# VH-VL binders against Type III pantothenate kinase (coaX), part 6

Target 1, 235 residues: Type III pantothenate kinase (coaX), of Pseudoalteromonas translucida (q3ijv0)
Amino acid sequence: MKLLIDVGNTSLKAKLWQNEQVQACDLNNLPWHAITHVIYACVGRSELLNAILAQAAFNSISCFEAKVTKTLGGLTCAYEHFNNLGIDRWLALIASFTLYPNKACIVVDAGTATTIDVLNCDGQHLGGWILPGLDLMTRSLTQNTQRVFDDENTPFTNQLGINTPNGLKNGALVATIGAINQAKPYLNDKNTQIIFAGGYGSLLQQQFKESIFDPMLVIKGLNYWYELDENSNKL

## First folded at step 1 (VH-VL)

Design li7 (framework fv_libivirumab)
Fold by ESMFold2-Fast, scan of step 1:
Formats: structure tokens, C-alpha cells, sequence
Structure li7 (fold): chain C 235 residues (1-235), chain A 122 residues (1-122), chain B 112 residues (1-112)
């Protein structure tokens, strides 16, 4: 099995990959005897990640850091300087490309930031947008704007706000919905698949018919990155 | 190229006024909050003030409240800091710094100007 | 006001060696939304400050991967895995949880 680790803004997410499925793991009791590879991505390095990598080394298990490349398998990065694309976006694109072959995709990761990436049916990444995430949109206004306040019990809806908390929350959601809709014309494809990931992915998925929510999209991307990287390097 | 360029610094006596400007280019100025940060000679960074993207909210450090006024003119892509009743402790290099709104960064100052020097001496 | 305290205030390292700078806040910078509102800046000699790390652990665009940020709540660390000559300057942490935004005293990094 593979140990898959994603070090993000506020947390380290770790999962096991076995039998084409993501499985939970206990970081205090990792099954080193059964782990063959550690694949990880990090925005910043954590002491916990370093400890896990040291344990892997002690058990003679190879570790691989996922990196953005210009091409990987049939996938091509749109960025002029590919190494400037965030690793989580690349992983989400890899997972989408692998799970929905020959399909145009709009990939949305709704976390700390909301990222929207456009992938055509031939594996060409066309580019994307970065927006503040829903919480950061609301937080920015409440922290830097004296008269604007947030009620954490107020839901995100697409209705017109008739009080400040509703205006704040619903404005953030409506702006995000609008950005996703603006991505559609770039593909000119009636059968485009919209895929949502991240903490607000399920909320956004409810706004789009026939879209998919996959909370493990980036983690699955780590596994597919490794498989594609190994095969590409041999060919 | 995204740039912020400060101007308006100089040498003044205590009690006098000075107006600093920060000219923005290469980005949509009206969508960003902008900060003033100062640094006294040989000292550390000290946040002074922020103006929200729409100009509706302004926050100041206590020592400059009532004396300094932050403002913006989006038609000119320019930020201002009107400094009244200047004191010797206001002597510093003044930087303007951008707070991103459409990036995956919030409340971080991602672009800084080169600074303009204000010296308040008797 | 939130008080930010850095340690050490000065650090001298041999090129290729690691460096570590700590930042402590007088109250938690972990908000209810799960984010740590702590940023790191570098001011090179004769230059304006530049953003290195935002929201605790996120590397700013163009910042080499040898820089990393970690921590949560009241304790934060900036690490440089292998110090290079271009890393010389003063490092500042800043809390952005609430105004007034406050900086640490700064840590001066010098090459031996």
C-alpha cells in the first residue's frame, strides 16, 4: 500500500491507498510492514511530516514529493512557468484527468482559497482562477471592515441578503457560483464534468446539476501522480 | 508589473503637516485594501493604518489616531496619508503595502513600495 | 493589542546550514475558521520587506521551497533548510488576526 500525505495550510492529511481505494490511517500506528511507498505534497514542511519521513527511511521505504511538471502522461500544464502552479491544483487536475478520461472538466477546490481550473478533453489545462475561499471572503470584510460583521450560524445561500450577515455570506457564494459559470465558455463542450473538492465543495456541488463532489480528489491525485510519473519516466 | 511607488516624504519641524502618496500600477487598485507601514531608523516594522478596498473602513494604530488620515482616490490609482501634528517619533521610512483580495492570501502584504523618508526634527 | 515576540533576535549561520526562527503571540492566532493568521516577511539590506509565508505555512509566490513555516495558536516557526547568501536580512513575523496589526521585533540573519 501507499501512504499519501498532503500538508496544507492548517493541517496534515494522511491516507492509505490500497485496492484502488483511499483508506483511513492512524498516524500513531502506521503499518510500516505493509507500506511500500510514501507520496507527499507540501506547501510548507511540518515537524510531523519530517518525523514520518524519518520513520519511512528507518524502514527502508522510498519517499516521493509530488511536483508540478510541464507534462505528465497525457496531461499538459497551462502555466507559462509550470512550477508556479500550486501543487494541490496540479494534483486535482491529475485526479480529474485520470478519473474522467477524455472528458472536459472544470475542477473546483473550495478550501482556504477557491481555485477553478479548466481542462479540455485532450488533457490540455487551459488555465484557471484563484479566489478567496468563502470563509476568507467573509473574514476579510469582518476583520478589516468595522461595520461588517459575521454570524457563524448564518448559512451560505444564493438568496438576496436582507441583513448584513446574509449579505456577506450569500455574496461570497454568489460570486463563487458566478466565477464557476464563467469558466464554461472556455470549453465549448456540452458534456463538461464539474468536479468539486475542499471543505465547501459539497455546498457548491448542490448549486450545479450533474456535478461531482470528491473530498479525496487531491489525495487521489497523489496516488495517480506517482503512477503516471513512474510510467512516464520509463517511456 | 505590479508596483507601488511612494512619494511626498521630506524634512519638517514638529507640529507641521506632510502628505504622502502611493501610486499603484499593474493591478486593479480598487479591489485591494492598502496599508501604511513605517520603519524608524535602525528599528523594526510598525503598522500605521489600513484602508479597505471600498474606502468605507479605516483603522489606525493608537499613536496616530486623530493626527493621520488615510484615504484613496481610485480614479488616480493613488493612496494618501495625511499626517498632521507631526512628532519626532514619526520619523521613519513609510511604505505602502497591498492586502490581496483575489489571491489565496488574506491579510498578508504581498506587494510593497520602495518607501519614502519622513524626518521630523527641530 | 496582540504582542509578537521573536527569538533569537540575531542569528549567524554557515552557508548550507539550517536556520530556525521562533515567533510567539500573546494570544492565539488560530481563528474559528481554522486558519492561523501569522505571516513572515524578509527585509534584505537596503530593500523593502517582502512576503515569505502567509497564514502560518503557505509559501508566497516565488519563494524557494527551502523556506517553510509551521506552528499554530501562539507558537510559530520559520525554517530555512539550507541557508544561502541571498537569505541575509531581517525576518519579521506579523499577526493579521486583528487590528492593529503587529510585528515581532525582527531577527537579523547573518552569514559566518
Amino acid sequence: as target 1 above (235 residues)
Amino acid sequence: QVQLVESGGGVVRPGRSLRLSCAASGFTFSTYGINWVRQAPGKGLEWVAIISYDGSNKYYRDSVKGRFTISRDDSKNTLYLQMNSLRTEDTAVYYCARSPTYYDILDAFDIWGLGTTVTVSS
Amino acid sequence: DIVMTQSPLSLSVTPGEPASISCRSSQSLLDSNGYNYLDWYLQKPGHSPQLLIYLGSNRASGVPDRFSGSGSGTEYTLKISRVEAEDVGVYYCMQALETPYTFGQGTKLEIK
Scores: ipSAE 0.000, ipTM 0.392, lowest interface PAE 18.2, mean pLDDT 85

Design li8 (framework fv_libivirumab)
Fold by ESMFold2-Fast, scan of step 1:
Structure li8 (fold): chain C 235 residues (1-235), chain A 121 residues (1-121), chain B 112 residues (1-112)
Amino acid sequence: as target 1 above (235 residues)
Amino acid sequence: QVQLVESGGGVVRPGRSLRLSCAASGFTFSSYGINWVRQAPGKGLEWVAIISYDGSNKYYRDSVKGRFTISRDDSKNTLYLQMNSLRTEDTAVYYCARVRYSSGYYPFDYWGLGTTVTVSS
Amino acid sequence: DIVMTQSPLSLSVTPGEPASISCRSSQSLLHSNGYNYLDWYLQKPGHSPQLLIYLGSNRASGVPDRFSGSGSGTEYTLKISRVEAEDVGVYYCMQALQTPWTFGQGTKLEIK
């Protein structure tokens, strides 16, 4: 089986991959005897990741860091300098391309930042947008002006705000919904699949008919990156 | 199968500290806010603290502000409650409970089994 | 803080008969978005609390249709159309409108 690790800005997510499925793992008792490869992506330093990689080395297990490339198995990155695309965005695109073959996709990862990426049915990434995440949008206004305040317990809804906390929270959600809708004209495909990931992915998914929420999208991307990468050391 | 398992409870004297843990499994821990709720012997439920899914937002009951600190370690799928300057009125079963964020509401949809904290001499 | 008051504090019901529990809030739980931020929980003897009803009237997953919630603003009711033995426990209402989130004092349901 493969050990898949995604290190983001605030968290480390680890899962096992076996029989074409994501499986839970116990980081305090990893089955090193059954793990053949460690595939990981990291935005910053992680002492926990370093400890896991050291344990893998002790057990003679090969480790691979996922990286953005210009092309991968029919998928093409839109960025002029592909290395500047965030690795989590690339992994989400890889997973979407693999899981929804021949479908145009709008891939939304709603975390600390909200990223929106547009992928056509031929595997061409068209580009995307980076927005502040829902919480960051509201905090940016409350921290930079005395006239705007936020009740941290106020929910995000798509209704018109009739008080300042609702205006802030609902404004953030509506702006995010609007950005996603603005991505649609770049694809001339009525069979476009919208895929949500991230902490607010489930909330956003509820705003779009026939969209999918996949909390394991980036993790699945690690597996498919390894399977599609011609430079991976395979037996 | 969503599971929340609390640990770290025990018997302690007033003024001492305890650290409670809530180990989560069966769901993407980093996508959910989590609460601590307590129940004194023979009494009702009392909300203690919440931490947002990304850890940026924390709220506390007034009686525990400055004494209790809620935190999370998403790499370990674990929620913590650091309890300092414990008082006899903090004696309770402590539950962690998941907040399902859906359409702007926050029901406590899954609860752990609880861990008992007894503050007495 | 919003104060939640339940009545009655205890109920004894014959199996098959209906039960009704009231919950009153010190201020309206009706939000500008049109939702009533009132949840109901059941704690069976020796067990953790479980969600029964959220946003006033919506049954949680797995909750039988004999449970129903109603009300708006400051007055809410939980009804059980036909009480069964497994319904024994303490019922709590909770406001989720604003922190601190507050529970009612609980209503103990017993079988005669």
Scores: ipSAE 0.000, ipTM 0.386, lowest interface PAE 21.8, mean pLDDT 85

Design li9 (framework fv_libivirumab)
Fold by ESMFold2-Fast, scan of step 1:
Structure li9 (fold): chain C 235 residues (1-235), chain A 120 residues (1-120), chain B 112 residues (1-112)
Amino acid sequence: as target 1 above (235 residues)
Amino acid sequence: QVQLVESGGGVVRPGRSLRLSCAASGFTFSDYAINWVRQAPGKGLEWVAIISYDGSNEYYRDSVKGRFTISRDDSKNTLYLQMNSLRTEDTAVYYCAKDYGEYSYAFDYWGLGTTVTVSS
Amino acid sequence: DIVMTQSPLSLSVTPGEPASISCRSSQSLLYSNGYTYLDWYLQKPGHSPQLLIYLGSNRASGVPDRFSGSGSGTEYTLKISRVEAEDVGVYYCMQALQTPYTFGQGTKLEIK
């Protein structure tokens, strides 16, 4: 099996990959005897990642860091300087390209920031947008890094707000829906697949008929990156 | 690597003022909200104040509003707490504490504290 | 203000045995983003507090695996699977859902 690790600026997400499925893992009881490869993506520093990599080395297990490239298999990055595309966006594109072959895709990762990426049916990434995430949008009027007293349990809906909490929450959602809809004209395929990931991915998925929510999209991208990368050293 | 170093504590009489400083290093100071937390002798932790990453918002516990002012100087990577009209109940060790960031407001790094004693 | 209540306020444990500390909030700490804004801190004698658990259940960097946080809504638990001598100190829960941030009273853990 493969150990897949995604390190963001503040957290580490780790999963096992076996028999074409993502499985939960216990970082205190990693099955080193069954792990053949460690594949990771890292934004920022992680002492926990370093400890895991040291354990892998002790067990003679090869580790591979996922990087953005201009091309990977049939997939081509749109960025003039491909290294400037965030690794999580690249991994989401790789997973979408692999899981939905020959389909145009709109890939939305709704986290701290919301990213929207457009992929045509031939594997050409057309580019994308970066927006503040839903929480950042609502807190930008109340200061982003400090939670002020308000009605935090007010839901996000697409209805007109008739009080300030609803106006803030629903405005953020409607702006995000509008951005996603604006991505559609860049694709000529009526069979376009919209794929949501991230903390608000499920909420956004409910706004779009026949869209998919895949909370493991980036993690799956790590596996497929390794399988597609011609520079990977496999024993 | 990340360090917060408080200074400016001392012994003063009620009604006097003190200014505390917290020198930060090992992280991008301007990206994080920073807090003051205090602890009276033999008592529990008590949150005092926070300043947002851009300095545009400050929040205080009710008992210090109008008396304490939190501020920051990002060019010096330094946080301040101006304490006016001090009361005996303000006697405590004052800690500087850094926000975790992103979705979490947990305090991932704390200084060693500076002691403020208000005694008549 | 949100009131945080801890129990027990003191706990004596034989080394190697488990320990459990409860924290109750006067209202739910679940935010609309799906995160629970409860954090756990340990203050060892003569030391500054240190972060153990953030957002309900996430272990902070460098914190041993024997510490775990759980709970939802208004009821939370910090568990230590096997207490070691270095775990002596006062444990605090804190809500960061809204200002003013509020701490529990603290639970003092001592070795028998």
Scores: ipSAE 0.000, ipTM 0.415, lowest interface PAE 17.4, mean pLDDT 86

Design vo1 (framework fv_vorsetuzumab)
Fold by ESMFold2-Fast, scan of step 1:
Structure vo1 (fold): chain C 235 residues (1-235), chain A 120 residues (1-120), chain B 111 residues (1-111)
Amino acid sequence: as target 1 above (235 residues)
Amino acid sequence: QVQLVQSGAEVKKPGASVKVSCKASGYTFTNYGMNWVRQAPGQGLKWMGWINTYTGEPTYADAFKGRVTMTRDTSISTAYMELSRLRSDDTAVYYCARDYGDYYEGMDYWGQGTTVTVSS
Amino acid sequence: DIVMTQSPDSLAVSLGERATINCRASKSVSTSGYSYMHWYQQKPGQPPKLLIYLASNLESGVPDRFSGSGSGTDFTLTISSLQAEDVAVYYCQHSRELPYTFGQGTKVEIK
């Protein structure tokens, strides 16, 4: 099996990949006898990740850090300086390209930031947008003004706000929905698949018919990155 | 190796503006945010604000809002901090310091500091 | 704003002895399994240097005599065996929410 590790904004996520499925793992009791490869991505550093990598080395298990490349299999990055695309966005694109072959995709990862990426049916990434996440949008106004306030029990909805907390929360959601809808014209494809990941991915998915919420999208991307990366497979 | 190199010392009159630069090298500039922190003589550290180097979006501490502007130029991997309407209590060493963007692990690399003296 | 208060303001410790610095936040800086608290060392004429991130993680290249602990509102930086090169001012800093704030600093000197 493969050990897949994603070090993100607030946590380290680790999963096992076995029989084409994501499996839970216990970081305090990793099955090193059964692990054949460690594939990881990190946007920061983690003492826990470093400890896991050291233990993998002790057990003579190869570790591979996922990196953005200009091309990978049939997938092409839109960025002229491809290294400037965030690794989580690249992994989400890899997973989307692999799981929904020959489909145009809009890939949305709704975390601390919300990222929107546009992928055509031929595997060409067209680009994307970075927005503040829903919580950052609301915090920026409550932190910077005495007249706008938030209530943590107020839900995000797409309705017109008729009080300040509703106006704040629903404005953030509506702005995010609008950005996603603005991505659609770039594909001009009625069979476009919209895929949501991240902490607010489920909430956003409810706003779009026939869209998919996949909380493991980035983790799945680590597995498919390894399978598609000829250089990693030659090591 | 990672380096943050700041512009040289400045002497300004009260009411003037100062613009400090911070040139980054040894890493992908847009993968990390940039903080600005100042230290008045004999005083502690004061956070002024932060800029997302990828989006260009700044966030300022309340004490400096209306007087501070943070920008960046991705083509030369340089961040800027401009402070206007200078007063004598703006005399300080100004530091830039990077953070990890979406996984915050403290400010791991700092510029050497830029001394700004506000006097007649 | 979250206010960070350090104690003591200054500390004199003999070479080889333990130094302990405390930092108290006016509001919890722990969420989502992490404590967003960091420690820095500043020597005269130098910029600050990160020692400890996320309360207890030792920054690369920092000697293992430095350690951090705590959660919620109360945090501690410990130097297990003070060396001459450890004479400096130490600052705590939170990153739980904007604005980020620093403690007032603790000056560590040799007795």
Scores: ipSAE 0.000, ipTM 0.417, lowest interface PAE 15.5, mean pLDDT 86

Design vo10 (framework fv_vorsetuzumab)
Fold by ESMFold2-Fast, scan of step 1:
Structure vo10 (fold): chain C 235 residues (1-235), chain A 122 residues (1-122), chain B 111 residues (1-111)
Amino acid sequence: as target 1 above (235 residues)
Amino acid sequence: QVQLVQSGAEVKKPGASVKVSCKASGYTFTTYGMNWVRQAPGQGLKWMGWINTYSGEPTYADAFKGRVTMTRDTSISTAYMELSRLRSDDTAVYYCAREDWYSSDLYYFDYWGQGTTVTVSS
Amino acid sequence: DIVMTQSPDSLAVSLGERATINCRASKSVSTSGYSYMHWYQQKPGQPPKLLIYAASNLESGVPDRFSGSGSGTDFTLTISSLQAEDVAVYYCQQYYSTPFTFGQGTKVEIK
């Protein structure tokens, strides 16, 4: 099995990959006898990651750091300076390209920020948008305006708001839905697959017919990155 | 860590109502729907309905429509299932179960409460 | 309502041997993309525990000796090498249409 690690600035997420499935792992009791490879992505420094890598080295297990590249297999990054694309966005694109071959995709990761990436059916990434996430959208208005307030009991819906909390919450959702719909003309493809990830991915997914919510999209991307990278496979 | 804690056992007379609670912790309550499942003694599992924890909108199985009410309180991350006009055959263990997503309309019950035993005595 | 029928009702298997449980739906619970079928394990006095979702996906933390297969109306849960802690009742469930329905359960015991 593979150990898949995603390191942010302050958090470390780890999963095991076995038999084409993502599985939970106990970082205090990793099954080193069964682990063949460690694949990781890191944005920040982590003493925990360094400890895990040291344990891998002691057990003669190879470790591979996922990086953004201009091309990977049939996938091509849109950015003029590919190194400036966030690694999580690249991994989500890799997973989408692999799981939905020869399909145009709109990849949405709805977390603290909402990212929208457009991928054509030939594996060409066309670019994307970065928006404040739903919570950040509502928070920015309540923090900066005396007359706009948030009610924690008010849901996000796509209906017209008839009071301030509804207007605030539903406005954030409708803006996000509108941004996703605006991505569609770039593909001009009726077979476009919309894929959602992130904390609000399930909420947004409910707004789009035949769309997919995959909370493990980025983690799956680590596995597929390794399988597609010729240099990693040679080692 | 995700945890669902249900209210304690209840003994009720025929015709009475019972209200079972399910308190969630370890995740964002409004992101996941909550289902209710009944299990009569020595029998299998029977789905009663679910509630959208975010909107508060419930959906009930036809077998329980008119007798069941599902609600939630987002301020304390708690879901409720109230069953009215109790009959002796309502004697069962009642479970709450969280649903998570794999795809747009494909859900599964990943965490379950410990169960609440309801006994309806004649 | 979609009726889920499991076979056998009970199964006795020796430790380390393979256990196979079948589940049949009265109507297809698959589309071209997905199977809306899950498997749960229930031990006496405990709530059910998710084992497999969407016919073949192993839930996090579940031992890899458990596997699921099938599509349409016919599904199988396999335990490749039965362990003592696997003694339980196993339920299949369809999530294709409401009301969501469970099979009658298969009781797995050690021979």
Scores: ipSAE 0.000, ipTM 0.401, lowest interface PAE 18.3, mean pLDDT 87

Design vo2 (framework fv_vorsetuzumab)
Fold by ESMFold2-Fast, scan of step 1:
Structure vo2 (fold): chain C 235 residues (1-235), chain A 122 residues (1-122), chain B 111 residues (1-111)
Amino acid sequence: as target 1 above (235 residues)
Amino acid sequence: QVQLVQSGAEVKKPGASVKVSCKASGYTFTSYAMNWVRQAPGQGLKWMGWINTNTGNPTYADAFKGRVTMTRDTSISTAYMELSRLRSDDTAVYYCAREYYDSSGYYGMDVWGQGTTVTVSS
Amino acid sequence: DIVMTQSPDSLAVSLGERATINCRASQSVSYSGYSYMHWYQQKPGQPPKLLIYWASTRESGVPDRFSGSGSGTDFTLTISSLQAEDVAVYYCQQYYSTPYTFGQGTKVEIK
């Protein structure tokens, strides 16, 4: 099985991959006897990741760091300076390309920031947008405005706000929905697949019929990155 | 209009194989994983496995590995579950149920087939 | 395998009364803010129907008298005011890891 690790700025997420499925793992009791490869992506420094990589080396297990490249298999990055595309965005694109072959995709990762990426049916990434995430949008207004206040018990909905907490929360959601809808004209494809990931991905998925929520999209991207990268695949 | 329609009841002898079909309509078949769940008479639900309808790759519960095969035909939006070397304790109602891929689970198994009764006699 | 245990096995409540069903996982089914837990309703002769996903989110079309709560290993399904149509067997299910596993079921009947 493969050990898949995604290190962000505030957290380390790890999963096991076996027979086309993601499985939970206990970082304090990793099954080193069954792990054949460690595939990871890292934004910034992580002492926990370094400890895991040292344990892998002790057990003679190969480790591979996922990197953004101009091309990978049939997938092409839109950025002229591909190294400037965030690795989580690249991994989400790789997973979407692999799981929904020959389909145009709009890939949305709704975390601290909300990223929207557009992928055509030929594997060409067209570009994307970075927005503040839903919580950051609401905090931005409450932090800088005495009259605008938040109620943590108020849900995000797509309805018109008739009080300040509803106006704040629903405004953030409606802005995000609008941005996603604005991505559609770039594809001119009636069978476009919208895929959501991230902490608010499930909420956004509710707003788009026939869309998919995959909380493991980036993690799956690590597995598919390894499978598509010919320098890593050796029979 | 989203619907899963399963094949009719089967009566089989021990040692035989049974193949149950599940025809999807009203949605994009390849966008959702298909789960198979069985329920023996008067008992609870037992997960058998799922299939990625886009790639065709199945994942089986260990209790059924070696006896179960899950496939699909995208041209007719149909999933299949074949169980071989049938035993009397395989007598059950077999359900198909769609899900947003194995690990997403946003809507869980939100649409279920009507069930196919399989009786293994003698 | 993750073992899901429901309590009670059966529950008889009067019409309009509150019904509470508990589900305990043998290990945590929560990770990174997600609780990988569903609740299903099964009426006699019918397939199961999804009621609650992500431990506390009601499926579309499910009446607001149904609510889910909990995280980690302990989860609860509550029916705030039982109606005649709610007579059914209720199942919890984890989707944290394969194999997916269900609780043994709780039969809810009218007193």
Scores: ipSAE 0.000, ipTM 0.408, lowest interface PAE 18.4, mean pLDDT 86

Design vo3 (framework fv_vorsetuzumab)
Fold by ESMFold2-Fast, scan of step 1:
Structure vo3 (fold): chain C 235 residues (1-235), chain A 120 residues (1-120), chain B 111 residues (1-111)
Amino acid sequence: as target 1 above (235 residues)
Amino acid sequence: QVQLVQSGAEVKKPGASVKVSCKASGYTFTNYGMNWVRQAPGQGLKWMGWINTYTGEPTYADAFKGRVTMTRDTSISTAYMELSRLRSDDTAVYYCARWGYDESYAMDYWGQGTTVTVSS
Amino acid sequence: DIVMTQSPDSLAVSLGERATINCRASESVDSYGNSFMHWYQQKPGQPPKLLIYAASNLESGVPDRFSGSGSGTDFTLTISSLQAEDVAVYYCQQSNEVPYTFGQGTKVEIK
């Protein structure tokens, strides 16, 4: 099985990949005897990741860091300077391309930042947008004003706000929905698949019928990155 | 019917930690924030903080920062409040209370309370 | 922190008579046309119960003898005709600014 690790700025997510399925793992009791490869992506430093990589080395298990490339299999990155595309966005595109072959996709990762990426049916990434995430949108309006306040117990809904907390939360959600809708014309494809990931991905998925929420999209991307990268076996 | 059910009374030694639970039913747990309020014997109410049940983000009163941790488990609609490094003056009844979904954000439903006694 | 001060600390009222409790905030608890001030009733051995929210709105299920008024820094809770079941401690509370704060409480007793 493969050990898949995604290190963000504030958290480390680790999963096992076996029989085409993502499985939970216990970081304090990893099945090193059954792990054949460690595939990881990191944004920021992690002492926990370093400890896991040291354990892998002790057990003679190869570790591979996922990287953005201009092309991978049939997938092509839109950025001229592909190194500037965030690794999580690349992994989400890889997973979407692999899981929904020959379909145009709009890939939305709704975390600390919300990223929207557009992928055509031929595997060409067209580009995307980076927005503040829902929580950052509300916080940006409250940090420097005495009159605009947030009540974090207020839910995000797609309705007109009739008080300040509702206006802030619902405005953030509506702006995000609008950005996603604005991506559709770039594909000119009625069968476009919208795929959501990230902490607010499930909330956004409920706003778009026929869309998919996959909280493991980036993690699945690590597995498919390894399978598609012909250079992973180079010494 | 909305109901908040808290865990049972606790007796702790000074320096220990206590974790109080609050199980919600009768509404969508993640649509309403959960507050924690305590009341020392014969005294008034003191707000400790709240947790956004959807995001898991807590907000603490400065008096309790560094000793209080608020979490939730959405799979069982339960909020938790853990207070560490207990002192005798932490002896109190601890309440969870839901914020109403209205423009005032008043606390419309309260748990029955959990008595925490800190003694040697 | 916003300090909430209630007056009186205790009040003895005959059955059927009017009871009035005042609450003063150290600074305004109003924002965007709303007063983030609420009143709670607490009976011995029970958790607090919401009576009035946003200064003047009666919570569902609360008898109409309870009313609230005020804005800015000065608020009043009135019980127009005290009943035996109204013996309790009453607290005001602001939700305009973190940390949320309560008044010290007013004990209402029957004469």
Scores: ipSAE 0.000, ipTM 0.394, lowest interface PAE 17.8, mean pLDDT 87

